VHH binders against F-box/kelch-repeat protein At4g38940. Designs and how they scored, part 49

Target 1, 370 residues: F-box/kelch-repeat protein At4g38940, of Arabidopsis thaliana (Mouse-ear cress) (q9svj9)
Amino acid sequence: MSSPIIIRAPKKQPPEPPCLISLLPEEIVVDIVARVPRCYYPTLSQVSRRFRSLVASPEIYKRRSFFGCTEQCLYIAISKDQTSDIHWFTLCRKPNGQQFSGTTASDHRLVHIPTLPPMPMHGSYVGIGSNIFVMGGFCNWKITSSVSLIDCRTHTAQTLPNMPKAVAFPVTELIDRKIYVIGGSDTLSPMKSPSRIMMVYDTDTEMWQLRARPDWEAGKKWFSSVVIGGKIYMRTYHNSFVCDPNDTSCDRDEVLHSKEWWSACVIDDVLYYYDVRENCLRAYDPKQRAWGVVKGFEGLLPVACKWSKTVSYTGGKLVLFLQKTEKTEIWCAEIAVERREGGEIWGKVEWCNVVLSGNFHIMDCVAVVL
Below, E stands for the ipSAE of ESMFold2; O stands for the ipSAE of OpenDDE; V2 stands for 0.75 times the mean of E and O plus 0.25 times the DockQ between their complexes.

## First folded at step 20 (VHH; framework vhh_7z1x_3)

Design q5 (from k6 with E109P; at its last look DockQ between E and O 0.62; V2 from the best seeds 0.00; counts 0 for: pae E 5.8 > 2)
Fold by ESMFold2, look of step 20:
Structure q5 (fold): chain B 370 residues (1-370), chain A 124 residues (1-124)
Amino acid sequence: as target 1 above (370 residues)
Amino acid sequence: QVQLVETGGGLVQPGGSLRLSCTASGFTFSDYMMNWVRQAPGKGLEWLSSISGSGRSTSYADSVKGRFTISRDNAKNTLYLQMNSLQPDDTAVYFCARGPDYSDLYWEPYFQHWGQGTQVTVSS
């Protein structure tokens, strides 16, 4: 004999009317969302679990690529209050003046990505496709060989196998699907020499190769680099060099070194950097071995800045970050450059405004494709 | 010119406490991360703790977590280290050190400015 069971009739309720989205085939919904600008995807992810799953799915990013709707998105590594880590932000760009809720009239801002953990600073930060490699740097005041891979589609991170050696403050460049990590330091001691090692990560084999650093200028710190035509353009305090990564020698370039270039970018094989002392955007064309000043935007950018960083962007554009000497503001400008008849390079400021306020320091900026 | 002066060291029994101070001058104190480091007999330099310019963010070496507390008073240009539950292997010269300026074009990853140090001895 069993205990009695009391059964209750199911609670009956009227059917809900169908939502307009539920009337569409999944394939149609995917195609619609694939055409939506990436800046709206965080908003879509908060609408429902269906949309959250959809905006993170590999299929939508394949469809964006097929439709030609991919976008270059900027991710910024920022140290807050001079701690020993970085936090990731993204540049939230409004198409055609869209505003976000908030206390400012700014159309564009840096937005913290809270789902990404703090990471080591002064390492290598390289964007490849929709991912960011975060390699080395220092964490808890110890120099590390750790590698994290950020998936920018989902804003998640995973740990990958370590680099062969721990380094901080290296020069890092991506050439022909290989990441070159050159120099840097393996100690925080003030009198120790820089690392004499070059590490090369082959993204096809997913293996590191440890190479002896070429004897280009041993014992010197490298401050800046760019890649033009498969060659690394590098700067120490005393010299600038043009180096083939597969060669043991570098060519000194005294014309390149005649300007104190730092935090530069490359557009159509031309090196650009912003000269905060002279308040001008300079361009170096290696084919002509000549510096020039980009024309057309005098007086449109903030002056008395102590720091700048340029990042190349699609469509003949660059993004410029500036920090004023006497304020805690980080300014950002988007500048379209074009070469006119006669060979002069002209610039147009698409927008310029404060994107972040507070005790923040930009460590690096990485572009990915989403 | 940059000057850092540590005080508050001395002889203490195991399990005891000390409070170290570091008075800073010659720079805008609140603009810089500050650090405590030590050098024990027969050992190299050991980083202990850091505090951000505002004082809102702190970090500690595993060897001192839960026992040492870093703090700062930006109005007095003074850095502090409260050391509790001291053990004999905490015996060392303790230095305060100014962190680097991350906004400089030639940022360096090491401490350029230290004090002269203050001796802490933990002995039965």
Scores: ipSAE 0.081, ipTM 0.513, lowest interface PAE 5.8, mean pLDDT 80
Fold by OpenDDE, look of step 20:
Structure q5 (fold): chain B 370 residues (1-370), chain A 124 residues (1-124)
Amino acid sequence: as target 1 above (370 residues)
Amino acid sequence: QVQLVETGGGLVQPGGSLRLSCTASGFTFSDYMMNWVRQAPGKGLEWLSSISGSGRSTSYADSVKGRFTISRDNAKNTLYLQMNSLQPDDTAVYFCARGPDYSDLYWEPYFQHWGQGTQVTVSS
């Protein structure tokens, strides 16, 4: 006697309480929601289906742009539990002034985006507008030429045509709406056969171009890069170079190389990176061709960290990620930097707290505008 | 010093099964992704399977999916590969390889450590 599988009728979701805001004209609702900080959109999505639909709509983002309410958002590529793939997180910041009274809990956190699938590790990740290009990398220890486009408005990804060549761990930079993918590994044995090509993706024409990588005598591997004034600054073990991507020549910069700059960012044509050994934020001015230390925030950041990552933010701010050597906690700080009279750069830590705990590793950070 | 020692290889008939083991030392085993790779005569290195540090996540190459199972015992610092339905094309030297150290800022996106390997021969 086969016990009838009682298909429990889907519990009728209780009728959503009438949201008074639903009585407002749609245009007004859009205008209101467009002015709400994006960090509240998840909350709004829980209020009603209408809000859920609205916050996911292209229209709201158009309105945000129209009202000048766009926000820079950070998307973080994270390896979880020592996997071969990256997962996407976003930094959720608490807006200034809302003291949520009760919970000593960190006001800022990294939030996983489950709608985005795992993606290749050590690929190229580039933010353009509201989108992130994910190109190449390792998928199951195979080098891929795959290209995905993430829409950060909807947290969806689509497949684009492949890169001309599969590469992992390249130098990747965006200049004048062109993505430059320089070098990288093109085999499972990158030390034996490093890529000697440069691929250029024109975002306007949506076309790839192949160029020969100049031999910059920079060694086989690049570790860090930034863009300043249309030039790519790159670091290897042996040298740092300033390169015009349209030129075959690179200039060696010994002063730049005098510091072990890593995961750097640029604000107002100054290169910043956090030196975890010396517990200081360093700044390189290409015009002066000199290193300095940012003043004003000594003792405010966690010490004994094993790595750092910096990302430029709007308004003369940078975001700093730190991981302690003995702990699995990832710290994040927002730092405003200002150049003062005399050329000194000062920094102010606006906030600093743990944003993620566990066996996580930040692989990259991308800024988008939403 | 990081050490990886593969065992369990041998001669097996087509359709047979083998279980490979890899014993790790010189590092915190549970903190690292572990991998199995193989190299057939005259061929390049082929990735087969990976398992996360915690063992919660696994991945497989299409060539071995459904036939091979990767597992680990972190208490014993041991990685395993259960190989079923072996075919002649599976004949190769099998290596255990440690995943990357993300604490190293200069990490390379390839295997840094692997053992001497163990020979697997599938023949009638």
Scores: ipSAE 0.256, ipTM 0.654, lowest interface PAE 2.2, mean pLDDT 86
ESMFold2 (binder alone), look of step 20: mean pLDDT 83; pTM 0.832

Design q6 (from f6 with M33L; at its last look DockQ between E and O 0.59; V2 from the best seeds 0.00; counts 0 for: pae E 6.0 > 2)
Fold by ESMFold2, look of step 20:
Structure q6 (fold): chain B 370 residues (1-370), chain A 124 residues (1-124)
Amino acid sequence: as target 1 above (370 residues)
Amino acid sequence: QVQLVETGGGLVQPGGSLRLSCTASGFTFSDYLMNWVRQAPGKGLEWLSSISGSGRSTSYADSVKGRFTISRDNAKNTLYLQMNSLQPDDTAVYFCARGPDYSDLWYEEYFQHWGQGTQVTVSS
């Protein structure tokens, strides 16, 4: 860890020597900072203009990649007090450490990113590399086609060309470097049918294409989706489907639909979601076409929760967010999953604690690499 | 059963003021973002203003900013809209609308729960 740089006014004593970190060659400082966990970079940027410039520089992120020190960082879109927009938070996973007295200190929390502006709610939020695309949703309580790109290295945002159509509440997936924005609503009017659109953004050409929505279940809202093996697993209230995004047909999956899955993630081609009604983590294996319950962590998670969200994390892990029925606490757990002998999937809770208190609601979670 | 009842509409001269109220029942009022929306004759739906569950955050459409003030009294389960400097193009049916329960992913529309509306007519 680099020491803070302290610059002092002269006093009635001999001049103090400069801070030791300022004496190190730039190459050494870069190497040290590249190994610092990303959650400390906001603190480093407040130490001096030197560190602020350094933690935002392309060189630091090249060195992190070169040294294998990149991290999957979670960015969480949160509505505070049920407002009409979202604010960005990041999950700050503090490493466990020893205090001088030998005690371990740990503080995992959601930290607001104040340099990012409030952004539309109920849009599409997709992480690609170190960036987040924020597309559509509500902007000033109007459904918008706007696109913003967040640079997570600097926590700045820029406007990109609009989507072909305005949409809120779509399902969105990234497949083969293309972003698919499917369905959703193009009005706030309760008297109008949902939009029948699909929009595809090619990240290589940086161009949008408007396509007619496939007529898979006309007039119904799609509530959830994941990608497994290049196919979109998605659902309406009435059915779950397995769809090839480049094909006009898709297969109904009645076994997948037998559970009311939502806010799911995928690890090793297995779909996971947390069932707050039954207080269990469920897993769907498409190769077995079967649901199971993940074992091994009963009694370690809060109960009586009203919602959940799962997001995959590197190393065969997922992050689970839960909120108890009272809206004062958001809990977070990191769970490692593995298939054991006998075919059962087991989970190990690596940590679980409150990460945010107050009237907050998680709208989406996005992973980036930094 | 969610109920939203708007009151306070009426006829007013240009430049006048009205205060609309919306009484809510059948749900925990303080848990929901609340909205005012209007529909003028022959026009589409126009969102006007929103207020967070706690009342700390408000937002306004450009057409009413500076003239309308949204507020709520969570102890009385009541939403308010103070409308000043009214002009003829403010003539509309005004609705209060509950924001969605963000934990309920099965809703199809943002404005699933509306009041029956109250008529505001601005005419000399």
Scores: ipSAE 0.104, ipTM 0.549, lowest interface PAE 6.0, mean pLDDT 81
Fold by OpenDDE, look of step 20:
Structure q6 (fold): chain B 370 residues (1-370), chain A 124 residues (1-124)
Amino acid sequence: as target 1 above (370 residues)
Amino acid sequence: QVQLVETGGGLVQPGGSLRLSCTASGFTFSDYLMNWVRQAPGKGLEWLSSISGSGRSTSYADSVKGRFTISRDNAKNTLYLQMNSLQPDDTAVYFCARGPDYSDLWYEEYFQHWGQGTQVTVSS
């Protein structure tokens, strides 16, 4: 007796409440919505189908750009349970002033983007405009040359032509609309062999070029880098270098290397990284060739962290991710930095709270403009 | 100290089956991706399979897909590899390798922690 598959009648979606805004000309509605902070778009999407469509439309983003209402958004590549793939999250910020009464809940959180599929781990992730380039890395523990382009406006991804070579763990930097993919592992057998090539992607021509890797500690792995003034600052285990990507020569910087800088960011030509051992934000000024400590926020950040990641944000701010030694919490802080008279750099923590809990690892953070 | 001990290797005929085990200690086993890799004589290291900390996600190399099954028992801190339809080309030393911690990314090698390995020989 075959139990009748009760085809549950599609629950009649309740009639959409009459939205008065629907009476307005489309152009006006677009203008209004374009001026609304993006953090409210999920809420708007719940109001009506029209709003849902509008916030997902390319038109709204054009209009935002036209009005100068663009926002910098952070997209975070996260590994769950140290799988071979990354998942994409975005930092959702609570708008200023809405005191949600009573819930001690963290005002800011990382939100998973389910429309984006898992992507290769340890690849190159580069934000350009509203897009993220995802290049290479490990897919099912195979090194891939695959390239995906994420449109952060729609949270969709498309496949682009492959890189010339499959690589994982490269140093990747964007300079003058060119993506430089330097080094990395080019094979799983042997796993120890770093790539000795540099691949350059021109975003204007959409073409790849292969270049010889400069003799930067030949055979060594690079694992930290930033761009300052068109030069790439890079760190190996043994040395730090300042390199012109168009030149084969690199200058060793011993002062820079005197600190174990990792996952650093740049604000106003100063390199910042958070030293989890000393619980301080460090700043390197290339002009002065000196390290300093950012003042003003001692004791405001979580302690006993095992790693940190910084990313530059607009307006002289950086975002700091911290993971406690107890692998259960990822903290995030927004810090405004300011150089004062005399050369001292001061920082102000705008907010700091847990943004994600669980067995998660932040692999990278990419800033886009939407 | 992280320790991994592989067992279960041996001599098997073509078409035969083996089950490898890896016992882990010195770290929270369930927090880490675990892997099986192998090295044949004169060849480089070959990745075979991975399993997430929770055991919910698995991946396989094309060379072993459909024949090998990775699993784990977090309560026993043990990783398994069921190997079916073994072929002579599967002859190698098999290693259990832990996924990297964040701090391990500083090293040249992706896998920093693995055992002594267990020999698998497939021969008629």
Scores: ipSAE 0.231, ipTM 0.638, lowest interface PAE 2.4, mean pLDDT 86
ESMFold2 (binder alone), look of step 20: mean pLDDT 82; pTM 0.835

Design q7 (from f6 with D104E L105P; at its last look DockQ between E and O 0.75; V2 from the best seeds 0.00; counts 0 for: pae E 4.9 > 2)
Fold by ESMFold2, look of step 20:
Structure q7 (fold): chain B 370 residues (1-370), chain A 124 residues (1-124)
Amino acid sequence: as target 1 above (370 residues)
Amino acid sequence: QVQLVETGGGLVQPGGSLRLSCTASGFTFSDYMMNWVRQAPGKGLEWLSSISGSGRSTSYADSVKGRFTISRDNAKNTLYLQMNSLQPDDTAVYFCARGPDYSEPWYEEYFQHWGQGTQVTVSS
């Protein structure tokens, strides 16, 4: 008998689970895995083909929801080495409160997702359920109308039908199951007046609608937005506005505009952003039409930072990303906020650590539920 | 004050080669993506190539891919464009341009800083 051509397999597959787990009924294994924090699922997928299939299955995520074990997970779009694309990372947080005070190393870190391809920069990135819509932007200096859907359960991406128009640098918000893509440019020469286009994606009908934008400070670039109470709070360089997306008018809010807010988040109808020039976390309460400073934690965060990103997180918490001016380190802090009896907002730093080092820039942060 | 100075342009015959240089000052050169852009007479700006701050990643427009090579020397604060197999359609003023500062939310144009340009003319 002649020897066949041997095709070498890769190194031995990951170790099988302990024999005790492999002998359990499938329903019991599913229930055990459903209670495991999502950050461990990549490790489980390496244990066996059984676990790889299980952590990618719709059943596990239905069981997580049934048991109340779903989690808000943060996905971060990062420009590496200032290229024309983004790469996706997740924030890995240890569930046992591994908050290392002082100088000890943190297990909280940004982890690259290698199974996702590089994607366009300066587009719209919206989390809905367990998925992320990646819409528009540019790569290799071409502005696109392309839409990709990331399935965060499997870390795979698929293409969807294009937007009606190619656009980069829009503001984007999700309201009542509709995605509003507002403004932006269809050219790399931004000296031309910005587009007066609004594109609306209805997630129920799965259809795009192109609309003429109302006269919301025509001809100006929009830099930032949040949603509070079904209304879009948006800003240009010159003004901040409170807009109902279905109305033909907007209300100017001069008090909101008195601070140069950007990359803000919303917790319990209060807008938060971190002011890197004054080294403070600011809060704007629309009901009071007033800015305040969150108390209780100054001196616990790095100072002399060049930028910040502020992201809402479960349980009255926010996640704050910071980079110091003279370093390549990206810092991350989790801050619990609460309004106390006097109406003051207080914050507590749950942890603060370096989560990524190198020539990286955070372009956007997206929350999903897994 | 950001300054970018292009050199190395000139007259060349079709099929010839030129190497353009761009010397940068007034900013930390290695922190920024750098670009080459050109403008032919009576036409708009055309992006040609980009190189990351470290120099490890490059990209090219289809019109120049395979003929032009972008590079940088961060120790000399200098950006280069090696241009081979030049054709009459490559006649233009060539500019180097600094990429945007992603930490500044108020940038109004994508290429805010660029040089005065250097003329490249491809003619028999």
Scores: ipSAE 0.194, ipTM 0.611, lowest interface PAE 4.9, mean pLDDT 81
Fold by OpenDDE, look of step 20:
Structure q7 (fold): chain B 370 residues (1-370), chain A 124 residues (1-124)
Amino acid sequence: as target 1 above (370 residues)
Amino acid sequence: QVQLVETGGGLVQPGGSLRLSCTASGFTFSDYMMNWVRQAPGKGLEWLSSISGSGRSTSYADSVKGRFTISRDNAKNTLYLQMNSLQPDDTAVYFCARGPDYSEPWYEEYFQHWGQGTQVTVSS
């Protein structure tokens, strides 16, 4: 007796409440929505199909650009539960002044983007405009040369032509609309098989070029890098270098190397990283070739953290991610930095709270403009 | 000190089955992804399978997909690999390897810890 498959009739979607805004000319609606902070777009999408379509449309982003309402958005590559893939999250920030009544819940959180599939770990992740390039890394524990382009406006990904060489763990930097993928490994052991090539992707021509890797501690793993003034600052275990990607030589910077800078960012040609051991934000000025400590926010950040990650934000701000030694909480802080007379750098914590809880690891953070 | 001890290897006929075990100590087992890798004579290291710390996520190499099953018992700090339909090409030393601690930014290898391995020989 074959139990009748009760085809549950599709629940009639309740009639969309009459939206008065639907009576407005489309152009006006676009203008209104374009001026709404992007953080409210999910909410808008729930109001009506029209809004849902609009917030997903390329037109709204053009209009935002036209009105100067573009926002810098952070996309975070996260490993969940120590998997071999990264998942994409975005930082959702609560706009200033709206006290959402009643929930003691943190005003800012990392939100998973389910429309984006898992992607290779330890690849190159580069934000350009509203897009993120995802290149190489490990896919199912194999080194891949795959390239994906994420459109952050629609949270969709497309496949691009492969890199010339499959690599993981490279140093990746964007300079003058060129993506430099330096070094990396074609094995699970970066130190055993370091790549001696540099791949350059020209975003204008959409072509890859292969270059010989400069004599930058050839054969060694690079751990951290930033770009300042068209030069790449890079760190290994043994040395820190300042390199012109077009030159074969690099300058060793011992002063830079005197601190264990990691996951650093750049604001106004100054390198910043958070020292979790000393619970301080450090700043390196390449012009002065000196390290300093950012003043003004002592005691405002969580302590006993095991790692930090910084990313530059617009307006002289950086975003700081911290994970406590107890692996359950990822904290995020937005810090405004300012250089004052005399050369001192001061910081102001705009906000600091838990943005994600659980067995998560931030692998990278990419900024895009939307 | 992190220790991994693989057991369960041996001689098996083609088409046969084996179950490998790996006992972990010296770290919080459930916090780490665990992996099985193998090395055949004269060949490089081959990844076979991974399982997340919670055991909820698994992945397999194409070479073993459908034949091998990775599992773990976090209460016993033990990783398993059920190997079915074994073939001569599966002859290798099998290693249990711990995944990286992503909180340590300066890791040099993806697999930081592995055991001595267990020999699996598939022969008629």
Scores: ipSAE 0.299, ipTM 0.668, lowest interface PAE 2.1, mean pLDDT 87
ESMFold2 (binder alone), look of step 20: mean pLDDT 82; pTM 0.828

